Miniprotein binders against q56419. Designs and how they scored, part 148

Target 1, 326 residues: q56419
Amino acid sequence: MEGRTLEEVQEEVFKRHGVLVPKKELEDLAKALEEAGLLLTEKVEARLKEEEEKLKRERPMRLAGLSYPEGEREARAFLEAFRASYPGEGEEARVLLMPHLEPSRVPEVYGAALAALEKTPPPERIYLVGVAHRPLKEKAAALPVPFQTPFGPALPDLPALQALDALLPFELFNTPLAFREEHSLELPLFFLKGRFPEARVLPLLVARRSPELGEALKVVLRDFPGLLVLAVDLSHVGPRFGDTPLTRTLAEEARRRDLGFLERLAEGEPEAALAFLGANPTRIDGVEVVASLLPLLRERKGKVLAHRLDLEAPTLSAVGAGTLVL

## First folded at step 12 (miniprotein)

Design c_38
Fold by ESMFold2-Fast, scan of step 12:
Structure c_38 (fold): chain B 326 residues (1-326), chain A 108 residues (1-108)
Amino acid sequence: as target 1 above (326 residues)
Amino acid sequence: GDLIERLEELAEEVIRYLKEHGEEELAREIEEQIKDIIEALKSGDTESAIEILTELAETIARVLHRLGAPEELVQKVAWLIYDVARALGMSWEQIYEIAKRFARAIER
């Protein structure tokens, strides 16, 4: 009953329903609700501890049967259908930017990523950098456990993760619960594991810009070469994201903003890409990832393979998605 | 485009789909509601036009969802409704309320 006294509740019920509820009955109800809330809190705490303990051993699939098939054969057919959705040929990637938006919304964009992976020699490891959708204790985090997929577990590259941890001014293996429900890693990983089943993974989340992460990764990549994947979505526009309802003009502005950002990255000019976004960097969730990885993106030229602004009509909102190879 | 032009486009898209799926009675009802919006606008009664549009948006969403309309049509209709609402001078809060009702109806 925060902000409401029992007398105020009694008055409101009387005014609305013409019934005077005795104060003791309201007190008894308030106590029962408070006790139920305490029990629910204890159950939630116990559940979180259980999930955290499980995350010490493995990261289970959360989106299997929802965003992708849980069976290996069905998952393979799904992946090939996405590849078929992109009519072009890929290009070899040293760095791949791909979305983490629901795949069914932008199949041709994921298809472009698959096309690039087809032209890329199988890496020994994948540096998979996603965006934290939950608070992290530090600017970035990693979870050094197998990530389950329909194609088998994606194994962590423990030596490379330990080398990275040693170079950072903070503990890399923080906030394991942030990985429990993290689609920015799970969705790209589904496609990456399907194409490179033998590759080990460094699953990394960025919450705030960390130049020290980019500098450390530059060092680690020399000793542990691999494919760098930036799993980021582009423009976020409309009421779902606290903005005005989407118009055709705003949608075209968002498309131009996305493409201008990607094209500057493709020219090996990540600082110019960030500057191009102007005064509203939060419109693209990849800003903090790109800002953290500047040393790895400079002077790497490439190509934008696909872009789509996906309209969520019921909320008059949209999210941009793209595939870029560097 | 013109506000009346957008209302006519909205009517054409929805009515065509409903008739193609055997919903001739609902097509007539929606046509009448759109005519009511146009008449309210011609008489300078923007307040009534907004009320009718808000109710109509929810009705269209429910019907399209029930009939399993393709996503492309649902998106096109939602954009036309938004264009009409914006042209009517509706506030962000009013337009967002329509969007929420549309979303809830689609999920039913």
Scores: ipSAE 0.005, ipTM 0.340, lowest interface PAE 10.5, mean pLDDT 84

Design c_39
Fold by ESMFold2-Fast, scan of step 12:
Structure c_39 (fold): chain B 326 residues (1-326), chain A 108 residues (1-108)
Amino acid sequence: as target 1 above (326 residues)
Amino acid sequence: GDLIERLEELAEEVIRYLKEHGEEELAREIEEQIKDIIEALKSGDTESAIEILTELAETIARVLHRLGAPEELVQKVAWLIYDVARALGMSEEQIYEIAKRFARAIER
């Protein structure tokens, strides 16, 4: 009703339906709709507060039974099937870049990540850096609670998280609700926990470039050594992402852009990798993570193990996924 | 690699699946629409060919969704439709319109 008088509403109903609704009835209806809206807002706020309180204790599985099996035995078989989808051998990783795209769409890419984890000695902790798909109060955030998985809870590394918080110019534990439904952490964590069941985790989300996060992490990693995992997808092209319809030529350009980006990271040249993407970096969700972690990526040489551009023909769209070890 | 070969490949994939699922009458209807596209092209009526293809794409998407077709088949059929549309000289905007209608239909 904003911008409309009750008299205008009454007149419109009379014109369309030949019925004159008394002003009192329209006033009562408007009041009831306003009261229902206020009650709904209060209920939503109460629900969000309740969910936030639950997140102080643990982060439950959200994608179990959908993206991966809920039971431990079935989850183990699922991991083995993904590993089998990649015919190569892995290489030891100190830094691992892996996707967070739905695993069933790019099984060989996740298989390559598993191959790398097979060659990597079990770390005491994993720094898992994903992409925020919901707003954060700050540029980055963490949630210092156990994350449930089919392999048991992934426990937070509280001393390392506290050390990181102390070095940052903002509160690290600033947006618990952003972690309630976050596949960029949940999907990689499923694979990481399956391979390293005893490792503690630092679950980190990046929403916008935070060079201070990279600088702080470099210090923390010195005192609390561990595996750094960048859980990022590559090109997002096509109408599903606000872009033009994908053609064969545009798909080839996206593959070339993804591989050029990954190869420059593999040479230890992350600034060159970002520059290579040119004027269209907003269509790769990993850009903000890589830009935040520059100090950790410089002068680290490695290898691209796998890449795939997942083509979604019905929407003429695609998402790139890759596995890189450094 | 010519336009008629792509239309024949599209027909083969869709008609085979429909017949395997007891939709013989619908398979005949789709076969006739593809023949109509070919006849329009032979007469130089590209505008009619484009119009028929656009409607056919939505119909195929709706039927594949109703029958619970595998994702691999839906993806293959969609790409064949877009290949035909490009061979017809349809603009990027026209192909995008087909893609939107196809995506909407498979969500139903």
Scores: ipSAE 0.013, ipTM 0.362, lowest interface PAE 7.8, mean pLDDT 85

Design c_4
Fold by ESMFold2-Fast, scan of step 12:
Formats: structure tokens, sequence, C-alpha cells
Structure c_4 (fold): chain B 326 residues (1-326), chain A 108 residues (1-108)
């Protein structure tokens, strides 16, 4: 919105409250607000610098006690309950697509991911690719520090991260603060660390499609083999996401879009999966991740293990979640 | 009763987050509004309780959005408000209106 002159403010106050505020008082107030703004900016900058310094050492748990239990024993029981929520058997994964929304809302989908992990040989490292929910200075970023979990710290694979950084045309470790609060990494990591406690991790965020990331990862995965995990949610529909309230028709369209997308990925046709969505009218946040990782997904056949469109009744919205093994 | 427990849980979640982010005065105001809902319910004034809850839901959503609260906290708060609305015996139309106002305030 537009700023106002002191004369306009003075006139507005007079019309609304019948009081003529002296111009000098408005000038003094404006100066105080400017000084307060500068002081606030300085304090915010100091706080951000302090948080950034803390992130150079470790990434603490943010969702413990909210989305998963803080204690190791309780966390183990929680994880086993999620596995039990999925009645099927998993399949071995070299690439795993799993969700990152609140686990308690789609327990069978996380259960399917756990089933796949049970069939998968323990990897030396996990390439965990999530979606940036805060701006990044570049198209993608990583944070090369231990991520705390109830099962102990998930240690970064520093040689693999450094190899990846060397191949990219931008600095990989470019936005530490984006990792301070990032559920697209923290929630999948809880399940992955619980199943593969010895695996090191490459925590990666994608903000915008980066074909150079996919090409670099293809090289790094050859020399540093590991499990590739795409931690992405599917359709986002409803007012929470800038759309109209969820209807039965919109929910059915979202389910169809999600399954059509996943099924094409399962056929090893990621370009076809992207084309199927067109302009991505359901706001699948996985689109940018899939578009970045095309070289790793082509000609890799697999299976959709689970899919759910989770209704968020309080906001008349829904988010799709799925588990895909490739 | 269960309704009062839900309101207390809502207060605890929101007030904790606000205090952690330097909003102690707003936390106190929200606690007082929740207390007003409880007092209205005890006096049998369900209509006032519904009116206060509707305004409070939008205020909480707006504040959480302004502070950049984690999506998981926003979801938990939305569900607590929804549970309170159902426990108050609000009509589907009234619950829909709360959901719509909350969703608009937290639109991302």
Amino acid sequence: as target 1 above (326 residues)
Amino acid sequence: GDLIERLEELAEEVIRYLKEHGEEELAREIEEQIKDIIEALKSGDTESAIEILTELAETIARVLHRLGAPEMLVQKVAWLIYDVARALGMSPEQIYEIAKRFARAIER
C-alpha cells in the first residue's frame, strides 16, 4: 500500500477523531518510528547472525514433542506404530519418494515408506532431497552439519557434500537459515534415521528447478553410492494454498493428478509425469524436485505403494501424500 | 469438561509460541479471550462464546502467519480450534465460516 505524507495523516486524524495533531508531534512520531524500525532491524540482524552461527555447529530438533516423540524409546514405539499402519509388504528402493507433511495425518503412507526401507539394504549415505519452504539465495542448498533426532545425530556426509558442491555452478552451502525450520527434511529424516541409524546424510533443499543439481547428483551418486529420497508432498488444494474451498470434484481431480504423476514416475518417465500435470494446477511441490532430478529418475521402473489425499477439514483444504519406490 | 480441556490446550500451544517470540502482551490478551469463552460457557451464553471463538481464530491465524510459525504448529492450532467449534455444537455453516476465515489468514 502507499505511504502517506504528514499533512495527509494530520487531516485523516482530524476527520476521524476531531483532533488536530500538531505537525511537530507527527514529525516526532515518524522519527521515533524510523528510529524504532532501525533498532528493530539491527536486533533482527543480530539475532539472525547468532542463529546462523549456531547452525554452523548443528541443526537442533524443532518438531520433537509436536510431530514425533523426543525420547528415543517413545520414538521407536512411534515409528513401529507407523509401520504397523501399512498392511502391505515393501519393495527394495534405490530411489524412494515419501511425504513430508504431518505424519499422524497419513500414517499408512509413512508406513509404506518404512516397509520399503525394511526391504532396502542399509545405505552408507542418504541423499535426502526436500522442498524449501523459505527463500534460498540459489536454486538449491545444503547444510553440512549434524541434524539432531531422537535416535541420535544424523551425521553429514562431508566428502559427498563437498564433491557435490565442487560440481555445481553455485555455492551449495548458501542459505543456512533456510534449514533452521524445515519440516521437509526433519520429518522424513526422523523415519530414515530410525531405520538406518548408521547412514550419513546429504540434506538438500530445492527451491526452483535446477537441472545442474540433477546432473551433479548423477555423478556424485556413481562415486558415492546411496539411497536417494525425494521428500515431497503431492497436490495442495483449497484456501490454505490460495485455491477455492475443497469440493468432492476438486478432491477427485487432485487424487487423479497425484496418481497419474506417480504412475508415470513408476514407468521411468519423469518428463511424461511433468507433462501430465501441465501447469501444475494442484500445486504439487514435488514438481521442482522431480524436474531437478530428471537424470536420476529416467528409465527407472518401480511401484506406487500408497497414496492418500489428506483432508484438512479446519481449512477446507487437502494435501496429497504418496510412497513410490524406484 | 472436555471442551474446557481443549480450550486450555489451545491456549497452551499459542501462548507458548507467542512468548517464545517476544509477544508476551499478545499472549496475555489471547489467554484472557480464552478465559472469556470459558466464562461465557459457564454462564450458559453459548452465543457469546461462539462469537469470541470466531474472532479469536482469525486473530491467532493472522498472528501465527505474521510470525512465520511452523506449518505443523498452524495445523495443530487449526485442529484444536475445529475441535472446540464442534464441541460447542456449532452448525456446519458456522464451522465452515471459521475454517474459511482461518484458511484465508494463513494462506501460503
Scores: ipSAE 0.000, ipTM 0.486, lowest interface PAE 11.1, mean pLDDT 86

Design c_40
Fold by ESMFold2-Fast, scan of step 12:
Structure c_40 (fold): chain B 326 residues (1-326), chain A 108 residues (1-108)
Amino acid sequence: as target 1 above (326 residues)
Amino acid sequence: GDLIERLEELAEEVIRYLKEHGEEELAREIEEQIKDIIEALKSGDTESAIEILTELAETIARVLHRLGAPEELVQKVAWLIYDVARALGMSPRQIYEIAKRFARAIER
């Protein structure tokens, strides 16, 4: 609502059209608009409840035809093109950090992730940890249903998810609607399913720092071994993210911040990586994920395979993306 | 009420599938084990109910896996067992153990 009084509306109509609309007619119109608004709210709530119920059975593709091809053949060619964008060889990963930024913006970074997956033995399950872009009722959440992909459904590892839920001090399956439109899971999953079609998945979202999640996952991974994937983007710089317009100096600072963070993770020093970010850790959306998973990242040495700061010229903004194997 | 209803639903799903695949003896054994759980609960013997459920969960998982049961059925059964375990007030470690045994039974 615009906050204008009925008297103000009446005066404006009279000035513009020379017609004095009776206040009763304006009141009746306002009531009709309010009633229509209530009906729209009711319809929206009914639709959200319907979507929530559907999410108990499966998670449909949302970005097919936009960020990746709908058809299996086209999706396979798309994936191979991204692999070809990275000229290097991969390294075996027990832990993989990869982006969830629009893939076409950072093809070499996704290509590096694919190279690492080529060197990694097929896991029985993938722990896919993304970043919540919508509020969660708890610090973290999971959706224990098949996630549709062009390569077929990525099946949930229900026993592993239930084992994890049992160890947590909060309900893990707490916010199904947060998964309805979540690119931090959907985009990495496209690449992971393409490479490991038989692997089951634990789709996890982190909204806030949860040491309990990291401790529980450390236990679960011992009995349910698998590939741990942190699907996180790095620096967010510029007006789109509440900062000043990107300059060469700010871009160089963002690159230094990203690489310093990744290099410390590669040295098995995740606490040092977090400390390196200084007073504003929220500039990197992966901070809460890394802080939650500290027990899984300590003393694991690895290698930074790729890094890129992608410029969004119209907004003078940029997002960092990287691939790290541990 | 609700707990017994979930146990009955578990029995219906598993027994129907087993009978459809010629496992009449296993169907009867599972039916009796579920009845034993219900009887233990009615007599206030939650400890016995937990023990029987833990063994039953692994047995059901193993049989469904051996018979090549559809993914949808395996998922439904896993949820029913999980819901029963929680409703029984099982500890986190006891629920974790059930999940672990179920997973081992369905591993490739």
Scores: ipSAE 0.743, ipTM 0.911, lowest interface PAE 1.3, mean pLDDT 89

Design c_41
Fold by ESMFold2-Fast, scan of step 12:
Structure c_41 (fold): chain B 326 residues (1-326), chain A 108 residues (1-108)
Amino acid sequence: as target 1 above (326 residues)
Amino acid sequence: GDLIERLEELAEEVIRYLKEHGEEELAREIEEQIKDIIEALKSGDTESAIEILTELAETIARVLHRLGAPEELVQKVAWLIYDVARALGMSPWQIYEIAKRFARAIER
């Protein structure tokens, strides 16, 4: 038990749920929950164990009917509508950076990713690297089970996952529950499965910089070639993310930082991209993924196909999204 | 620019749109509320200025929604209101409250 201050709890609730809770309310709530014995109950533990066991067999859809259609026919039409939102041609991708933000907020950015996938030869497997939005026991994790989609299950590449696990100094399959509600994998996977229905997947989450992951992936990709997908969002600005309300100046800075980051990646200079961000003041969540995958990104030149800073009017906050092919 | 320039820009955008859509009476009322904010600020009554701005933000949001204003205009007006609130020295909680009220007014 590390313990947390009320200020840290307040900030975490605001960042994850977009609600700024007064400290006194958090004090009263924490006391009530502790007195009620609700913080750690046997019933909660039993339910989590049941959910974890289900995740060892398959990963069900969580966002079907919310972020994308549940039915295959409707899902296909939805995917084609997103492609139509991008007026340009794609470029072939060996590495694709795409967002995991709610698709309806940035349809042209997902459309650009679809355009790139149209130009890309069908891969035997996709290395799908997302961002952990829940704690992991290690710096990174994977879940070696079928992920359900409206287009059928995305099957895991078990030999490649086992090869990766063998090369890592930690257990790769360490936090199944972190995958139960993980949009950074589910949303990109919807588009990837729609375009490459036969491709197997390696669903990977990065919580913290893991250079050992990048080194291991470099080895595994040689024996098990495939498409590398970085499913990351860019700047997170405004009150929803613990920042000041969005101003024109802050929005301009966020766009500048997003584009500067992507452009340096497109030049094959991922270290320069990270250095450009410095302290990451606009909270680009792709930093830990890029820092982990340096060996796979160096000297790979490409093109930024799309970028948008999308305003969430209710919270006067914004999230940057982009599509980059390398 | 200073706070007064931000308030003037907000007034120009909103009043222009309202007059273009036949809302002369409401445009006059909003112009009067903005003048009240300026007068409160000149007298050192920042608390009254904040109260009037909060009410004004909700009123503007409701009217823009009723008139079917384009999203780009709604976002620009929201940003101008936020710039004014920030210039007034409002706390993140106060500004978040304005944002919530603005958002509720423009939602279906």
Scores: ipSAE 0.000, ipTM 0.239, lowest interface PAE 14.1, mean pLDDT 84

Design c_42
Fold by ESMFold2-Fast, scan of step 12:
Formats: sequence, C-alpha cells, structure tokens
Structure c_42 (fold): chain B 326 residues (1-326), chain A 108 residues (1-108)
Amino acid sequence: as target 1 above (326 residues)
Amino acid sequence: GDLIERLEELAEEVIRYLKEHGEEELAREIEEQIKDIIEALKSGDTESAIEILTELAETIARVLHRLGAPEELVQKVAWLIYDVARALGMSPLQIYEIAKRFARAIER
C-alpha cells in the first residue's frame, strides 16, 4: 500500500471508501502484496522522493482544466459566474466556512462564499484549513511553498507558519506528499486567490482532532491577524461512503443535521454543534476541523448563507455543502 | 541528557555548514555561545540559558539567510532551536517570540 503504515492505510481506505478495515486484515493483505512484489518498489520510491523534492519549491495545480479553467481570463469569468449563481447578499467574514466539494456540483454555495468575500476587507493573510484526504504523520500539517493558481502563485506566510510551528508539540511541516493532490486546499484557494490576490496563505490540513492546533492558532492570529477559512464538507451519506442507499427520508435527515450543526456554529456554540452531532450520529467531513478549532469559534456569532445536499444519483449518495460566516 | 544532546546536534549542523562556506570565525562564535548555554544550564541558571538561546536563534537565522542556505537546512535548524526551547521549559509565548524573530530574520 505505497509503503505507508497500516494505520495510515486504514485511514486512507476509510476516507476514500467509508469503510474501516480491521488492522489484522490490512496486515495480511500487505504481507501478501509484498510477497507478490506489488507493494512500493525502489523505482516507485525514487519517483516519490523526486515528487517530494519538487514540493519543496512549489505546489503545482492538479485540477486546472478539470475543476476550473487554466487561463487567467477564463478563470476570472468562471469565478464571476459562480458569484452570479447566488442571488443573495454576503456578510463580512472574520471566519468563513466553505466547501471543498467539486464546485460545479454546488455553484450557489461557492457563490455565497464569494458574496461574503466581497463584503470582507482584503486580509494580509488567509489561514486555510482543509481536511487531509491522505494520511499525515501528525494530526495536522502545512506546506510552506507557493501554491500555483490561474491568478498567479499564492505565496506562503513564512513568519506566521514558523510562529505556528513553534507553538505545536509536533512538526508542522511533516508530510509534504499529502499536499501533492489535495482538493480541500486547491479548490477553496482558487476562489480565495481570485478574490484576494495579494493575501499570503497558511495552507493547513487536519487529519485528526488537534486541540493544540486551535490553541496555537488563537495565539498566532492575535499577532498575525487574517481571515480564517474552514474548507469542509458536511454530511456524507450513501453507498459511496459505506452507508445504505439514499432515500428521501435519509436526505431530509442529512439536511436537518447539517443545518442544525451550522446554526449552532452561527450562535458561537461550537461545543453545542458537536454535541448535536453526537445526539444525531452521522459522518460530517468537518467534525475534526471544528473540534480542533474550538477556541477560534466560541462566542463568534454569524450567519448561514447557503446550504445544499448534492445528490449523486448513480451511487444513491449525497454530500452536504454550506457557507457560514462568523 | 536530551536537552544537551539537542544543543550538540544544533551546534554540529550549524558549525558544519558555516565551515563548509568559509565562515570559520563565525562558527567559533556560535560554538562559544552554545557552550555558554550548556554552562548556564549546568549551574542551574535557566534564565541566562533562555536569553542566550533567543539571541543565538536570531543570529543563526540572519547568517543562514545571508549565505543562501537551502530551505531544508533552515527548516531543520529552526525545529532544533524550537525543541531546545521547549526542553528548557520556555512558555508557548516565549517560543512563539523566538519563532517570530527567526522567521523574520531568514526572510530578509
């Protein structure tokens, strides 16, 4: 399994397929694949080292021409089209929750985020917190390099990243390869860079809840003020995520669960939002991010601007997406 | 044990790089400052050790920037300094101040 630890492989399978495979079964499979010569080879490892070396210089676009246009002019038109898809007005954001789902699936939700950014004065830096879709060596990670976009490179805020690293009980720059293909950062960054081309960025990934990350960010944000962005999706339901096929009733439950969660965040009650999910069990992508950032979300009141449950008919599955300003 | 071992590792990395780039005089100065930290720790003077480390961190950052040190080395040196600071019992705010000064120095 690409030479990763069994816990990392278990996390990867869970994230991609919504299935938790027992560690013993993964051990047995890994041994079988190693014996068959199908695990990470010396040649594959050499290519991974080369990719990691390239990531020390910059993070290239992976989704250009797929999820958004490659050219700056076309990218600008694309951004404006998404804004136009949301008929409402924005609100100024100090904290923005937005999705990282494929934008074309929920254009009105991204449009609501753009509306909020229009009302927000340009920040010096953006703390962009996404969800790790690949295993991390630690609970969270960052990559301190320029991220390429059609609007030019989003430059890292090195002083703020170094300050954050100093306050953490683990190495912040611990898993560069996890950033090579990471849509939870790339897709929101496209919109953020288009709106705030001069802002520097702290690209952060959360794999598991890290209260120490939230405490450290609270200190860093005081001295390096900026816009905090939580790039998270909401409910994941249906067979694609290891659940039963979606029904009208399950879809309605997911919508109520998503809105109940977001409304409690909007009241400045993130612990109540998490407790609400505990009382109404479901898989919400953003739980680990919210649980990590509690100190930054308490007593911040705001507004839910948009919510949609994107239906994936071929798999009878759905993913919730929302825009929340605090 | 661990703290002194980290200080020795920090010394080895920085001094090796400086000597490889013809900065023998500066390598000696940094070696002396690290010895001063170790002696302060042996005498129980943690306050002096913290003060010397804070000054040393900024000096190392400026030198690495001036010499155009590779990012990988800068990152390695930075985390060694932070680990030493943590082992010294420095508060998160004190470590944050060191990190802030170090980061700003390497960007200039």
Scores: ipSAE 0.000, ipTM 0.167, lowest interface PAE 19.8, mean pLDDT 84

Design c_43
Fold by ESMFold2-Fast, scan of step 12:
Structure c_43 (fold): chain B 326 residues (1-326), chain A 108 residues (1-108)
Amino acid sequence: as target 1 above (326 residues)
Amino acid sequence: GDLIERLEELAEEVIRYLKEHGEEELAREIEEQIKDIIEALKSGDTESAIEILTELAETIARVLHRLGAPEELVQKVAWLIYDVARALGMSPYQIYEIAKRFARAIER
C-alpha cells in the first residue's frame, strides 16, 4: 500500500462496492499480511544463510553431467576431444582470453585455448577472471575455497587472495552466494584444471568496471606470478539477450566487431579495443573485465587463435567466442 | 520474387537432404506444404501462409533431429525459415515464437 492509508483504502472499497469494511478488519488484515511476510522473509533468510555457510567450505560442481562429464576418465577423454577440434599448435600464454559459454557450441575455440595451454609452462597459480551473472555487493568479488572439478578440487591461493584483498578499497570476499551458480568460472576451470592439475586458483568475478582491481592485480602478480585468464564471451545479439532478431547482416557485423576487438587487444592496445566497440559496449561481456584489467593488458602483443560466432538460430540469437593469447 | 526465391531455397535444401536419407514420402509432404504456402499467398491469404509456415518449421525441425542432421544444416534451414518469415512481414515477436517452436522440436 505505498502512499495509501487504511482510511483511503476503506473509502475506495465503499465507493466501488458499496461495502464499508470496518477499519479494525482492515488493520487486522494488514497485520496478518505483515506477519506472514515477516515469517516468509525469516525463512528465506535462514535458507540463504545455510547455503552461504556451505560455500565457506567448498564450491561444488553445478554443470557436471550437463556441460562436461562428472567422471575423471570420461572428463579426460572429453578434454582430448576438444583439443582435437582445433588443428593448430597454439602459442605460449602469459594472458589467455577464452570463452565461458557452453563448450559443445564452440569446440574449436576451447580447443585453441587447450592448444595454448599445452605450449604454456605450468603456472604456480591461475588468476581466473570471470563475469558476474548475479549481483555483487561490490564491483568485484572472490571466493577463497576449493572449487570441485572432475579432476579433483582446484585449491585457492590463499596468500595471493589475501594480498589482493589488502590492496583493494573494498572487501574482496563480499558475495559468496554469487559463486553458487557461475558458469563463467566453472566452465573455464574445467579446462584449466584438466591441463594444470597442480595450479592454485584465484577465482575472481567482475560485475562493473573496477580500475582498482587491475592496479591491485598488477602489484600482486609481481609478488605471486601466474597465468592470467580472462573468461569472457564476446558479442551477445538477438532476442535471447533482449535485442532485435538477428539477420545475416547483423551476424556479419557481430563477427567483424568481435574480431576488431580481439585484434586490437592482440596489438597491446586495450583502450583502442574498447573504443572500437563504439555505441554498444554492453553487448560484449568482456568490456567490463578488459576495462578493469587495463594495466595488465597494455603493450602485451599476442595472437588471436580462434573466433566463432555461435548462431543460436532457433532463438535468432548469437554469442561470439574467441581465444586470444598475449 | 524474394519471398518465392527463399521458399524455393528452403524447399531445395530440405528435400535434397530427405531424399538422400530415403525419406521420399516426407519430402513429398514438405513440398506440398510449401506449395500450399505459395497458393495461400497468391489468394491474398497471408494468415494461412503464416500458419502453414509455423507448422512446417516444427515438422522440419523434428525430421532433421530424427535423422541426425548436422548442426550446420539445421542452422542453415532455421535461417532460411526465418528469412521467409521476415519476407512475409511477420513481426519480431511472431518470428521469435516460430524460433521457440523450432528449438523445442530439435531438442526432442
Scores: ipSAE 0.000, ipTM 0.237, lowest interface PAE 14.8, mean pLDDT 84

Design c_44
Fold by ESMFold2-Fast, scan of step 12:
Structure c_44 (fold): chain B 326 residues (1-326), chain A 108 residues (1-108)
Amino acid sequence: as target 1 above (326 residues)
Amino acid sequence: GDLIERLEELAEEVIRYLKEHGEEELAREIEEQIKDIIEALKSGDTESAIEILTELAETIARVLHRLGAPEELVQKVAWLIYDVARALGMSPDQIYEIAKRFARAIER
């Protein structure tokens, strides 16, 4: 249909490709196509199919030159500067919770993560669990291709990924478009690849609670041991996130909620951590990841190494970030 | 069918690479094992096909690793084996066993 709405195009794409394309992207494409007299739906489908084919080969860097340096030497200096921003010593991690927020906003928190990685023996593989920032048809997804970094490609652990897929009641590899622009994987991966250049990776996205993912991962980690990384941000407060403008009191409440959540995880009580948030509601994007990974977090004690509430003054908003080792 | 096509694609990729790297005898062995899987399937002996595939996956992984095969080839071969296993109707535990054996063969 020539008069088809952007919502109708968005719905058709979601049914066929399992991802929700932002209206802004559709608007920008529609404007370009109006000048050429082309059909929007057909062009969107063709473009997404082309992107999917490219993602079968590799996941290119999207944030190089923006969030981290493109060149290897500059990237190494950048990473070392983050480590230097944290004055403490790390702790060995079997499970690491770290942020995926823009690194320059919370350098001490990423520095704490690097300190923990310094104390951690090099893993054969890293289970990197991020958050899907756009709605997906499936509860979780993985992309089994090399992820490009300034330190060289992070290679997928194909046997471990296949073992994981075999144990799941849903298809893990059918949503490659979920990975085309996912910063919750790219930003932590920059730091992990810089520290453990030989480690293979399992890049995983959680879109909604999947207890079956946690159960399957517990089995897979037994036979394919590695470092589990939860790449999640904490409290989201203020108008940017649909809340009231940030005040000193609300900032203190956000810090209390973040630390109460992390401290319960550090005691090996992930159900208590989730219950604490239920009693003290907040927009922590890590909730769905923690709820999915319960079997891997129970009875595992550790330490909160760092926490910061990053203040975004122009919008009177804030995002919490923390580093936790288990 | 799709399964036979995947088995033939697996054979073509692996055998070509092995022959290009002087492993003529191993290429013949793998070709014979794939033909045995196809014959087992034609006779309705899915159990034998599964057993042969499980052993073949480990053998292929070990050889490709020893020869320093490029990651693109290892990735393609791993996915072809996985696709064949799924098409055979292998259980999650059986596919998991294949993945585990493949991983051990390509350990550092």
Scores: ipSAE 0.386, ipTM 0.780, lowest interface PAE 4.0, mean pLDDT 87

Design c_45
Fold by ESMFold2-Fast, scan of step 12:
Structure c_45 (fold): chain B 326 residues (1-326), chain A 108 residues (1-108)
Amino acid sequence: as target 1 above (326 residues)
Amino acid sequence: GDLIERLEELAEEVIRYLKEHGEEELAREIEEQIKDIIEALKSGDTESAIEILTELAETIARVLHRLGAPEELVQKVAWLIYDVARALGMSPEQIYDIAKRFARAIER
């Protein structure tokens, strides 16, 4: 394990992924990896190149059978169960902020998003902006291929993507491998495709603040109108995220910071929302998305439909999730 | 003063559940360990109190998992244990160690 003890590896997995792996399983894995070590680097590089070439044609499902059902009928029943978990009515959205964490952990929050989509006229296209969980060569990226879902492929809006690329000071279609395993796009897309099967998609990832992206998107949305979706999780607190163990007081503070952030966005004041976080340091997954899209969020008033802080007692950690319509 | 109240709340919650599920002997053992923590604190031996609490947390997690306790109860008990640990003046790293031991016992 390159000088690391199995106990250190176990602790790293627990801190980063919230899973405590039995030491015997880690030992078995280490032995398998060492036995396969010969030419592993060359094999990995060859495999990544093959996967990059495949991504030029389509983006396959990665979480089917795990986070959502693979079959269309089962997927529809799954979707309706989430809608049923939210007792309220939705509101029409021109901009939707929804989470991208495991749906089963915050069913009412995804249910609220579905309620909003029910009240929203079917868009011709969806601008789906997620968070890059792997490095990008540029501040942002897109992958202009069909994304597979249980409801059929979500087709890319090629003219709108090309228009966006033309307005940016960097290559938009960079880092295709970053899209291979990206839940911040795949999980929201499952719900969006289920509700709007005919809508084309612009799948976008933000790694770092890009005001250029927000300015370009404002221009593109004028000529190619559609639904803007921000796939953003809220507070990330506790050891799983490199922070101190969560207390009841810190959990309540996280809830207040999440709601303060969302309410300022709902007032059409995204700069105030970001300033609020700066004064109250909360690790908001996707803050770079909001910071990049300021031109699209200013003066849009809306409503927070749901908020939950998902508590993970074994790791003393929590993740905030919310649904906001603008 | 608040620390003893939190230890009593932890005892009440766990012992009630164990007795409701026919685990009278384990309930008695847990009650005795909590009394040992209180006695260590009264003697000014915070180090022994921390050691006993760490072992107790692991024992409680294992028992609740074995009995199939509801997730709400497991989380409530975990929070009570962490509240006690914090009231004892344990560092974030020490509380994290308790969390790791608790998680390990629940998952096995």
Scores: ipSAE 0.000, ipTM 0.277, lowest interface PAE 15.2, mean pLDDT 84

